VHH binders against q9xw16. Designs and how they scored, part 19

Target 1, 132 residues: q9xw16
Amino acid sequence: MSGWNAYIDTMTAAAPSIKRCAIVGAADGSVWARTEADNVFKASEEELKTFVALFNDVTQVPAKGADIEGVHYVVPRTEESLIFGKKENTGFFAVKTKSAVLIAVYEGPNEVAAQVRKAVESMQTYLNNAGY

## First folded at step 1 (VHH)

Design k28 (framework vhh_3k1k_2)
Fold by ESMFold2-Fast, scan of step 1:
Structure k28 (fold): chain B 132 residues (1-132), chain A 120 residues (1-120)
Amino acid sequence: as target 1 above (132 residues)
Amino acid sequence: QVQLVESGGALVQPGGSLRLSCAASGFTFDDYAMRWYRQAPGKEREWVAGISWSGGSTSYEDSVKGRFTISRDDARNTVYLQMNSLKPEDTAVYYCAKDMYSSSGYFDYWGQGTQVTVSS
């Protein structure tokens, strides 16, 4: 449907444990692409505006956690362009590029987290190199 | 209820320019991201351009980068697509779309579309 959905499809094919994901604008959280239908990424626009603002100072995030799709995640630590969290067997990775934030929600034990992180960071590198 | 009305489509020569408009009503326009899509005969709908709710961020499909510019005028509840250096392969029906709350649907609101034909 969307040319941006090709990036979503590539990432979910690389890491099948990703249940839902989206690419949103870094400035305002506007959705550029998301998983659809039964796999729809269900974050409201208000929640996404709040979420992308966390990248303005990632060092504050571990003390507060992060909310995605109405679920509160514990964020154990952050990196300059990476926020990730865990809630039981559900987790997320979010990375910031020049113009976008890519968010992937996955389900599974800690063993699958490494595969999901690799897929998300590979896409981050690709998008940065493509000028996004 | 959400209403989107596209206009500005026409028959133009290769290398020409067009500006498409999308007039929006039925929602708080400046709270939502807006997007343009297109669909050529026999092809799937494809995303063309997007603009954030604030206008501070824009994004484009690779095939139109440097040629198309999306903008918005929140005072007029209108989003625009300026199309330069048009090519025959840009021939399509162009649709304006509003992002939706995820809990209310997976489906963007689409307008009726406006036909752009690039031909000699």
Scores: ipSAE 0.000, ipTM 0.150, lowest interface PAE 15.6, mean pLDDT 81

Design k29 (framework vhh_3k1k_2)
Fold by ESMFold2-Fast, scan of step 1:
Order: C-alpha cells, then sequence, then structure tokens
Structure k29 (fold): chain B 132 residues (1-132), chain A 120 residues (1-120)
C-alpha cells in the first residue's frame, strides 16, 4: 500500500525546490509517507510527536520556534493550520489537515518559499475536502 | 485485499435519477475517505465526488454540484452516489475508489465500474 507516496510525488512535482517532505498523522506524528533515498526526511518519531502537538496551540510557537530533523527554526508567525520557519537559506512549511500534517523542507530565497507554500496549501485544501 | 464493487448503473431518460452503490471489503472502511470517478468513451477518467472518513465533509466536481450527492453507510461498508437531473453528458462508466487520490497501487485493481447511459 504505497498510496500516500502519491501525495509526496504530487507536492515535489508542483514545487521542485522541496528538498525533503513527509506526511504524518496529526494525532501522533506517525510517518505515513516521506521522501526516500537521496532526499530522505530524517525526523525521529519523538521529534514528530512533539512537532504535531504544536498545532494544538499555534499562537505559542513564534516565541519558542520549532525543531525538524534536529534543526531549530525561527517561526516568525503562524496561522491556524500553518506553521512555517526559517533558518538562514533553509525553511519549512507545515500544514495540518483533519487527520494529517504535511511537512515540506526547502532551500532557497523567499521567491522559492512562495512556490513551496502554494504547493503545500493546495494539497492541504485537497486533503481536507477529501476528508483527511 | 481491497475490493470495490460498483452497481446500480442503468439506462435513464434526461432529467431522471439513479443511485449508484459501491460495496467495499478488505480494509477498515470507516477509516478511509471514498471517491467516485467516471469515464466516458474515448475520454480520461475524471473525478466526480468525494466523502470524508467521518462523512462530515463532501466535495464535488463543478459539473455535478447541486445534482449529485455522495453518502456512506459504514454499517454496510457502502458508499453511494445519488444522481439527480441527469443529462446526456453524464453518460459514462462510474468507478469508486478508496481514498482522496488514486491511492490504489499498480497491483491493486479498480472495480469494473457500472455503466450509466442517459438518452431518450
Amino acid sequence: as target 1 above (132 residues)
Amino acid sequence: QVQLVESGGALVQPGGSLRLSCAASGFTFDDYAMRWYRQAPGKEREWVAGISWSGGSTSYEDSVKGRFTISRDDARNTVYLQMNSLKPEDTAVYYCAKGPYDILTGYDYWGQGTQVTVSS
């Protein structure tokens, strides 16, 4: 059953600047699908449990930042279902759906970040409409 | 393994109604979203409707909004498509699928579909 890998492929096709990404369970951070091989998403189970719990109160996140793949990111602001962070030329966008959290790590300037955000938010809308 | 069996297709007159059923087995039905697709002769398969695992959210292609209603009966492991105000352009083979996308692998099969023909 590699069904969730199709969403990974769709996101990376929409925004080739995505370096690594994953789809994880919103309740527990369990990995449903991730980029593999040369682009393996490296976050631990414990880190992902902590990360998805941030969506319980996103307003607290800018004060403390967020950790993904052992990297601490500054979170400049959040929206109800969106956490994004920056660390120099690297960043991430994470969006929560009803059942999942999608995380995309990218590298590049703000123009690249805009494309990644669009891809992740489009997938969020699609999955929410489909009941995930 | 996952099995999806569509039924209910028929010949109907324009303006008529029809209800399609999809019987699911081989997975925990109430944990997954379900979708309907259709394919007209010589055309690509297109998405028609979707329903969340809880039934709390539904979505439709613009051409069928207001005319088609997707629903589910988790006690019977069945998803339905109620089609009202049918038009000749709705003529197609209708398929159901597990999940929000084509999440069936190359080794999983799609149901054989059910033929809907709308004509006088």
Scores: ipSAE 0.005, ipTM 0.142, lowest interface PAE 12.6, mean pLDDT 80

Design k3 (framework vhh_3k1k_2)
Fold by ESMFold2-Fast, scan of step 1:
Structure k3 (fold): chain B 132 residues (1-132), chain A 118 residues (1-118)
Amino acid sequence: as target 1 above (132 residues)
Amino acid sequence: QVQLVESGGALVQPGGSLRLSCAASGFTFSSYAMRWYRQAPGKEREWVAGISGSGGSTSYEDSVKGRFTISRDDARNTVYLQMNSLKPEDTAVYYCAAGYPPLPFDYWGQGTQVTVSS
């Protein structure tokens, strides 16, 4: 229903291996849009508030890991405005824009991860340039 | 149908302040994120500031952070840009834009000229 759903659709069309994703507010983790129905993004409000706060100092994240949808991910390293993690055949990429955080959860091998990262970073660039 | 009308542009001395307004009509204002852009002669249009539909989040280009503040009044369908500590480099035509994520193009206003000069 939110106009932000079209951005979710654009991201998943660019990388079909994305199983679930969301766009949330960078300040508070409020959900602007997320995948629904068979691919519902399951993170709680409390979990998202904790997760977006990780972007206040990404250098601390590899020591602790990150929790998304109740799953604890190992975060091997971070980059400016990017947190990513892996747990077996599941992983995620999360990027911060000026006002939002994009989170994409995927399943598959390393070549799939590369496609998902590209889609998320392309959307990050687009939204930043659009003032979001 | 959709209309955005900027106002408040003026000539101001370096270090001065100015507030721009953008009045919107023809769409459900509260559902749209609002943004300010600017364009100096011979330069590309650049993003300046943004505010979400609820007003819950704001964002700024690095060069204006700490000097400019974006705000909105949904009851009046208006978005504002408060500009403090103005510099000659801020001289540009300022545009407001309304974006609804499903649309590939933003709605744009006609702009308001800001000149910072002694």
Scores: ipSAE 0.000, ipTM 0.137, lowest interface PAE 11.4, mean pLDDT 82

Design k30 (framework vhh_3k1k_2)
Fold by ESMFold2-Fast, scan of step 1:
Structure k30 (fold): chain B 132 residues (1-132), chain A 120 residues (1-120)
Amino acid sequence: as target 1 above (132 residues)
Amino acid sequence: QVQLVESGGALVQPGGSLRLSCAASGFTFDDYAMRWYRQAPGKEREWVAGISWSGGSTSYEDSVKGRFTISRDDARNTVYLQMNSLKPEDTAVYYCAKDSLPPPGYFDYWGQGTQVTVSS
């Protein structure tokens, strides 16, 4: 996990507005790395398994929303490899690579959301380029 | 011992072509994604192109897309960068880099780089 933590550090450095984030296996939701301590990403393994399965058919997600860290988010729309949601002042962006799903939770206005989206999409590109 | 040796850099006129090579040794080449970076005088090092460990995916910086092609020859432990329609803005030292397999990491620059100069 230690080496995957470097990717968490890179992503949070690029977007300091990220409150919590994780990199998980696309097939099973297993945690490869996540923010810890005061910024611990709190999702259970069961919840993450359910969440990554949403990428098998993203068209179903807007009708039901998505759950992350026990919080239910409204998902207004999806793209092929991107699910994002909003709940009041909190939101998330999740992107899928070949082998991984990156999840970033943020809090703040639309300008913050744009920064977080850019960071997760940049990391998605980086991991895809590395064959992950 | 792990090393990457870049070659193929030269002085070339605008519109010309060059092929850069990076010979890898000291590790299992087929297990690693490979990338090309460049650094022009007074500028930060920038990513240019990448190829997955399997060779099934390639990616490029927008400014070089359509002009540059990255490829690999796993039998020869070599990654290539074919550069066509060269512009003065492509003048830089070019470096190849590898990543660790898993966990991922940032790239290591192992060679001295190879100088590409585009001018008449």
Scores: ipSAE 0.000, ipTM 0.155, lowest interface PAE 10.5, mean pLDDT 82
Fold by OpenDDE, second read of step 2:
Structure k30 (fold): chain B 132 residues (1-132), chain A 120 residues (1-120)
Amino acid sequence: as target 1 above (132 residues)
Amino acid sequence: QVQLVESGGALVQPGGSLRLSCAASGFTFDDYAMRWYRQAPGKEREWVAGISWSGGSTSYEDSVKGRFTISRDDARNTVYLQMNSLKPEDTAVYYCAKDSLPPPGYFDYWGQGTQVTVSS
């Protein structure tokens, strides 16, 4: 198991509502780590390249939404390094570090979103301090 | 078994330079990101810089950007902090830290620290 896989495990452990998770390069969307097996993160490289580019101008994202794993999510709002989306009882949180984008897809009511955000933002802070 | 030993701290004049070293042992060095922290008298320990596993990514606190450079030599199990254009406010004990990520939390291993004093 790579070091990146450990970070995936940490996020999924911190927020049980997270179903799939990925750590990708902020520059090109390359997959560094992802959930696998029964919870495989299935976004394509092309899709991820498009997704990470959203962080170049997050202000436009709410207007057009975001696609992950072939699913279109409504994006209520964004922050400089945070994009989150919703679709029915599912959603995602994506945070950008210096060199990476962390993506967590979750399932559950709106109440679980806070825990998911905390998990990815905690990892965001840790990775930033680690040089990522 | 993790051991971190910092060295290179000294007394220097403002505008001077220092290079700190941290010798690591007791773990597979190149599998872990490394970080530098510092603690000034009466202040909380603060993060200064971090370097990724491969050494390909680095980050710095705002006050040291452009002046400090973190690097690593995996063959020697050593992480460095090159400090240029030193200021009196850089005076502190500098600590090397090993990344540790046991789920679900994070923690660091620390060395004993090395004293850096910037004074005229």
Scores: ipSAE 0.027, ipTM 0.314, lowest interface PAE 5.4, mean pLDDT 89

Design k31 (framework vhh_3k1k_2)
Fold by ESMFold2-Fast, scan of step 1:
Structure k31 (fold): chain B 132 residues (1-132), chain A 120 residues (1-120)
Amino acid sequence: as target 1 above (132 residues)
Amino acid sequence: QVQLVESGGALVQPGGSLRLSCAASGFTFDDYAMRWYRQAPGKEREWVAGISWSGGSTSYEDSVKGRFTISRDDARNTVYLQMNSLKPEDTAVYYCAKEPYYDSSGLDYWGQGTQVTVSS
């Protein structure tokens, strides 16, 4: 997981409003890397398995919302390989690559959400180009 | 001042082509997804096409798939709609809109749009 921690560090450095993030397996939701200690990403194995399965049909997600760390987020829309959720001043961006799903939970106003989205999508592009 | 200014609308024959432009100002253009909408006489405003902030993802209403292409030029703060194989049913005023990813406030329509008329 130590190799994958470098990607966590890169995303957090690019968007300081990210409070917690993780890189998980697209097939099963297994954690490859995540923020730790005071910023520990607290999603259960079962929750992550359910979450990554949402990418099998993203068009259904806005009707149901999504759960991350026991918090239910409203999903206003999805794009190809992108699920975005919002709950008041808190939100997340999740993107799927060939082998992974990147999840970033942030806090802050709409202005900082754009920076978080950009950081996550940039990492998605990098990992896809690297064969992940 | 956030502003979107549409241009390129014209009268064209069925089967013709047009390229619409939308010049954006007053916000960080490359951080937002952009969309095109249209409104025909007596009808509701309908979504036509969308492009993500990175340009990596595009989406289209079924009736225009294969005929219309959305693109963006972030250096010029401009979004485009290339319209090919135009049909009389495409006659409408076309609007571009900024699409906020990170809130549910909906879309902002700016300017008067640009009129596209497809007829003989």
Scores: ipSAE 0.000, ipTM 0.202, lowest interface PAE 12.3, mean pLDDT 81

Design k32 (framework vhh_3k1k_2)
Fold by ESMFold2-Fast, scan of step 1:
Structure k32 (fold): chain B 132 residues (1-132), chain A 120 residues (1-120)
Amino acid sequence: as target 1 above (132 residues)
Amino acid sequence: QVQLVESGGALVQPGGSLRLSCAASGFTFDDYAMRWYRQAPGKEREWVAGISWSGGSTSYEDSVKGRFTISRDDARNTVYLQMNSLKPEDTAVYYCAKDYPLPSGYYDYWGQGTQVTVSS
């Protein structure tokens, strides 16, 4: 639908183990693009608003975890612009750019997680360089 | 399938102006953000400007802010770069790109480029 859907397609092509993903506004969690149909990213507006606010102080996140799509994830550690979590065989990576937050939910072992992280961080670099 | 054709590059004196065009085909143009990049001899390719699919949002590299303006004409499937107050350091081959963030070799939809030379 929108030009932002091309970024969703690019991330999914780079890491096919991404089950669902979204690009949301860093200020308010508004959805710019997300996976649709059978792979629809189903986070509520209030959940996304709460989630993007975590980037205001990532050091507090490991103590509390994070909620995405109604699922509570354990967050083992954070980096300045990166939050990632695990729950059984499922996980997520979320990165903040100047104006956006990219969220990718995946399933699979640690080898899969590495591919997903690379895809999300590559997109983060591109969007920052593009002024987003 | 996807084709991008840049044009408008020329030799121009410092302080001059040029307008670059990029004609797109092979995809639904108004569904995609478009970007301009440039590469000078011996340097890495760098991002210059971007425009959203709707044209409602634009972004620029710091060194070109206030001098360059990106725009699009969806009826003509064309993106433009208006370059004012050109400087010798703007000398480069300018490339148009469909909004794919993967590096060259992975869905690389950059065109052939157009040479801009700024010298006396």
Scores: ipSAE 0.000, ipTM 0.160, lowest interface PAE 12.8, mean pLDDT 81

Design k33 (framework vhh_3k1k_2)
Fold by ESMFold2-Fast, scan of step 1:
Structure k33 (fold): chain B 132 residues (1-132), chain A 119 residues (1-119)
Amino acid sequence: as target 1 above (132 residues)
Amino acid sequence: QVQLVESGGALVQPGGSLRLSCAASGFTFDDYAMRWYRQAPGKEREWVAGISWSGGSTSYEDSVKGRFTISRDDARNTVYLQMNSLKPEDTAVYYCATGLYDYPEFDYWGQGTQVTVSS
């Protein structure tokens, strides 16, 4: 479990605009690792279980939006393994691998969002190649 | 803070020409793609043209290909839309936008400039 925190550290180092992030189980939303202390990722177990289930049919998500840490995000569109949202000055990117979902919450304009997306997608590729 | 200001909209006769300008501020202009959209009364906003951050690639909606040309002047933080052979169907409010290329719906928008093509 602690080993998974190294991936959290890697993502936040690659994109410093990530405010909070987590790696959760794709099947159940169980937290494998998350940012801690001043940057603790606050989503409940129930919320994460609901969130990861969105990947079962991403085409439905733009009509309803998505909730993370009690915040309702507008989801403008989705890709097969990617859900992202925006709420004023905050946003998130979430990507699914074989066994995990990576969630990164960031703050800032579209300029920083691109870097956050690259960090999350790079980790997605790495974990898929590692069999996760 | 990102700000986009469009100008150049006018009433023009069918077959006429207009050049729209969009002045950008509050971001590193030359690192971002720029786009033009339009919205006619009672219709949804539609994409019209796009230009890459480098200016090396441009793209257009089928109905405007060969008539419209998008260009940028990075020294002036400005993007242009040259519109030739205008048709009544081109009547719309034209919007300049910038944002993530993969996600145009996150674009920052200007206030728009009205183009009317009528006799």
Scores: ipSAE 0.000, ipTM 0.131, lowest interface PAE 13.8, mean pLDDT 82

Design k34 (framework vhh_3k1k_2)
Fold by ESMFold2-Fast, scan of step 1:
Structure k34 (fold): chain B 132 residues (1-132), chain A 119 residues (1-119)
Amino acid sequence: as target 1 above (132 residues)
Amino acid sequence: QVQLVESGGALVQPGGSLRLSCAASGFTFDDYAMRWYRQAPGKEREWVAGISWSGGSTSYEDSVKGRFTISRDDARNTVYLQMNSLKPEDTAVYYCAAGEYLSYGYDYWGQGTQVTVSS
């Protein structure tokens, strides 16, 4: 763990429906920080390297979906720096900054998805403005 | 006008304790995560500790974990860094920062307070 855990804590406090999240390097998927203990984010380094590479061409992602923590998610659509997925009552939002990718996994109905997206996008803006 | 003012820096002996304060004004303090950073001569600024906007979560750099404690007093718009078991390598200018996590913009920074750990 590094000093990046302060950002994880801030994000999860802002959106309590986030069950697990991580901040990883955009170039290689290396974990900078993740939720711990009862909420440990368990994606492998190999999976994360594959996942962050999806941001090189997000337009192809809806056709094949995305894998996080060994779970395959349907990706309904993407935006230039945003990938989100759904599987039953579980979902994720992932956003790319200049040097990082933020991934937040949540559980619950679609009613809370907007809160999670707002938290992730707010952190994305904050980190980009901070030079990350 | 947003302002962060650090205080409490001093010369202390190894093994000593010190409490830093950061007084905030000009923004809604309760909406911001607060962090402490430090910078030693000839080194880059490094993150030391953070506390969430709600105060429910704290995080620390590995080298200070167990020795430093961050806390906040929202009624006084102040964040604190309690430093125990100080070591010479803790010598640095300590900076307070406020993040605009839930809004748009950059971190707000204070001017810093000097901590020197020496005999």
Scores: ipSAE 0.000, ipTM 0.139, lowest interface PAE 13.9, mean pLDDT 81

Design k35 (framework vhh_3k1k_2)
Fold by ESMFold2-Fast, scan of step 1:
Structure k35 (fold): chain B 132 residues (1-132), chain A 120 residues (1-120)
Amino acid sequence: as target 1 above (132 residues)
Amino acid sequence: QVQLVESGGALVQPGGSLRLSCAASGFTFDDYAMRWYRQAPGKEREWVAGISWSGGSTSYEDSVKGRFTISRDDARNTVYLQMNSLKPEDTAVYYCAKDTYYYGSGSDYWGQGTQVTVSS
């Protein structure tokens, strides 16, 4: 059990519709913790490096979309520290903290997604307050 | 180019019914949840109803539960709001939005709105 895996467990307990998630370094996309085994988060290091760089200018992301785990997502809009996307029956929320990016992939309708967003934003607030 | 065009607003007596329509274009309609908002004169814009991208889930503001029904027709790229048992407090401009997570003010994806007036 890494310390960071406890935060993954907290998010998935708060929003059971999260299928896979990870906490990665904001500067380089290095994995700090991720879901494992049957629900392993499968993004490559190169993909995560590219993904976290999107937070350098989130205003460009809706025109291009975003790639996570080899899946291209339509990004309807962004906020300064939030990217979220849709692809068929899947979606994701990604939020940036001072030092980390939290990524949660879920399946289900957009109303279910509101619970996932709340869990991710709650963790974002907690980590920012903890200095991460 | 995202466009949302609302229609169906009218003057109606208390207890009456209206169906509002929102025709969407410029995005993949069936990938997105759709929502209805309203804004009464001198008040902030408030959420009214939402429907998931699949149509499998709907949600409503407490004051409209049991009276309003949101639905969608993905073949026509249209979302609807069926309004029954209308009350004077339902008087507002009604707006369609493709963004299920709107909070506060402003959205590049809101339509022009359609006026609903409930009065004798």
Scores: ipSAE 0.000, ipTM 0.110, lowest interface PAE 16.3, mean pLDDT 80

Design k36 (framework vhh_3k1k_2)
Fold by ESMFold2-Fast, scan of step 1:
Structure k36 (fold): chain B 132 residues (1-132), chain A 120 residues (1-120)
Amino acid sequence: as target 1 above (132 residues)
Amino acid sequence: QVQLVESGGALVQPGGSLRLSCAASGFTFDDYAMRWYRQAPGKEREWVAGISWSGGSTSYEDSVKGRFTISRDDARNTVYLQMNSLKPEDTAVYYCAKAYSSGYLEFDYWGQGTQVTVSS
């Protein structure tokens, strides 16, 4: 298995607290790669299309939250190309590149959240530099 | 392991139509998004169209919007590209690719593609 799944493997190796993740198209939310089998990323096409559209105006997101895999997350704040949220012991980080949105769902305390953010931002930098 | 075989390319006149097919094998087809790319003589390979794993979302390069339609038939493990109102600038070899393909690597495209020529 190669292709975009290699980047999924890179992120999950860098942050083992990532339970599920995906790389999707920024324009339409189409899935380029995702975790599979026992940790399959389950978001519907409609949900992903709605989710990537949030990056068109991230300032509106904290007021409404965000939905991933049917779970509604509180989004405390956003940055220019970053949306993150929390719901109980679960959280996510999503970053936008030129052509893609990376989404990582994790479980655990603030310490693991920091590791997940680092992994996602490192991949964002790599893909932007590669023209994606 | 993964095999993608493109077909349907032909010589057509400007304004004509063609439907390209891509037969997929070696992976669980309905779990992956599919894409079409093309490479014109003397040009770089470019993305043309994409379709999500369930078929509910499609996307297109600006120059083909309104003229091309991507679709899939999961029972037949096939993705299609319906091309209408063809123009000489659509002349290219067309390739299909699996969504997890790295996109940045040339080996994402398997087979020799299918040649589309638009000329009188």
Scores: ipSAE 0.000, ipTM 0.136, lowest interface PAE 15.3, mean pLDDT 81

Design k37 (framework vhh_3k1k_2)
Fold by ESMFold2-Fast, scan of step 1:
Structure k37 (fold): chain B 132 residues (1-132), chain A 119 residues (1-119)
Amino acid sequence: as target 1 above (132 residues)
Amino acid sequence: QVQLVESGGALVQPGGSLRLSCAASGFTFDDYAMRWYRQAPGKEREWVAGISWSGGSTSYEDSVKGRFTISRDDARNTVYLQMNSLKPEDTAVYYCAADYSLYEPFDYWGQGTQVTVSS
């Protein structure tokens, strides 16, 4: 729990355009760690449970979009372990590992999205290699 | 029912200033990014300015950057466009839009407010 906060800090240091992020359980959406205080990731337990279930069949997601923190995002496409969405200058990247889903909400022009994606995918690779 | 009501349009002289307001109702305002668009006679509707759902990010079309400022007041469900150093080329009907699309304000549009910049 406490150790998971270090991964949150690592991602936000690598991509300062990340406004809020969380690491949640892939099976149930339970929060392992999230940004706090002024950057609190405030998705409900029920919303997160619904969100992580999207990874059971990512091909259905572009037709309906995805909701995070009560905000509806357009999901233009998905990859096997990646869901990303956009809404004007805001967006998110969510990636699934063996045991976790990492969610990062960012704000900025499209060019910063690539840096945020890189930070999230780098952490995904690290956690998968660590057995998570 | 979704409503967007623009106001503040007027006839102003070149170099003047004007503040437009857009009052929103019927949806959860603070979950939506908001945009301003404009349409001059005989032209396509043009994006002018945008503000993120959190208010932390703003964006502008190049011709208005430095002259126009978009802001929002979530407690009042209102988005504003402060227009300074107005030019005749700014003459248009200005529209407020709430948008979940990637590039276009497809969700909701207001009725528009006329801005005329003329000597």
Scores: ipSAE 0.000, ipTM 0.098, lowest interface PAE 17.4, mean pLDDT 80

Design k38 (framework vhh_3k1k_2)
Fold by ESMFold2-Fast, scan of step 1:
Structure k38 (fold): chain B 132 residues (1-132), chain A 119 residues (1-119)
Amino acid sequence: as target 1 above (132 residues)
Amino acid sequence: QVQLVESGGALVQPGGSLRLSCAASGFTFDDYAMRWYRQAPGKEREWVAGISWSGGSTSYEDSVKGRFTISRDDARNTVYLQMNSLKPEDTAVYYCAKGGYEYLPMDVWGQGTQVTVSS
């Protein structure tokens, strides 16, 4: 196995509470890799293009929320390269690197969310240091 | 199992044209961006071209812009690279890869197809 699938495997191994995730291009939302089979990440191309464009001005996001896999999430606040949201017992973390956006959807309480955020931010740091 | 099988490489004279094909299996082809890379003798593998999963967006390395065209046929699970106005500098093994456009890991899933441009 090669390419970006190894990064998906690394991230899901680091935080088993990640139910679905993807690595997409920051410029156009093109999928570089995603979870498949029983855990397939089901966002459309148009949804992902819209989603990655949110990183052009993250200050607008809390007023509107964000849509992932047809689910509308409340986004309480954003950071420069981080958008995160909640919908009942589900949530997501999305981080931007130089060339990519990492999206992880998880289920569970706040302790689980903290572990997922740590895994996503660790991968963000790794990819930025690798030039991505 | 994910497989990518490249074909279409040949010996061609400068100014000639070739179309490379990459047949994909083992994954949902129309959910992924696809890319072409090449590795010339004595050089590292370099990205050549990319196409989004919809085909609505394409990108090219500067040295091939205007000469190469990437396209896809989702009904056949195939990505193509049409190469026109070939130059000796285009001589390389060409590889197909799944994923995004820019700064991908320098690994591929296929065996590659050899393109030689010489007189």
Scores: ipSAE 0.000, ipTM 0.165, lowest interface PAE 13.8, mean pLDDT 82

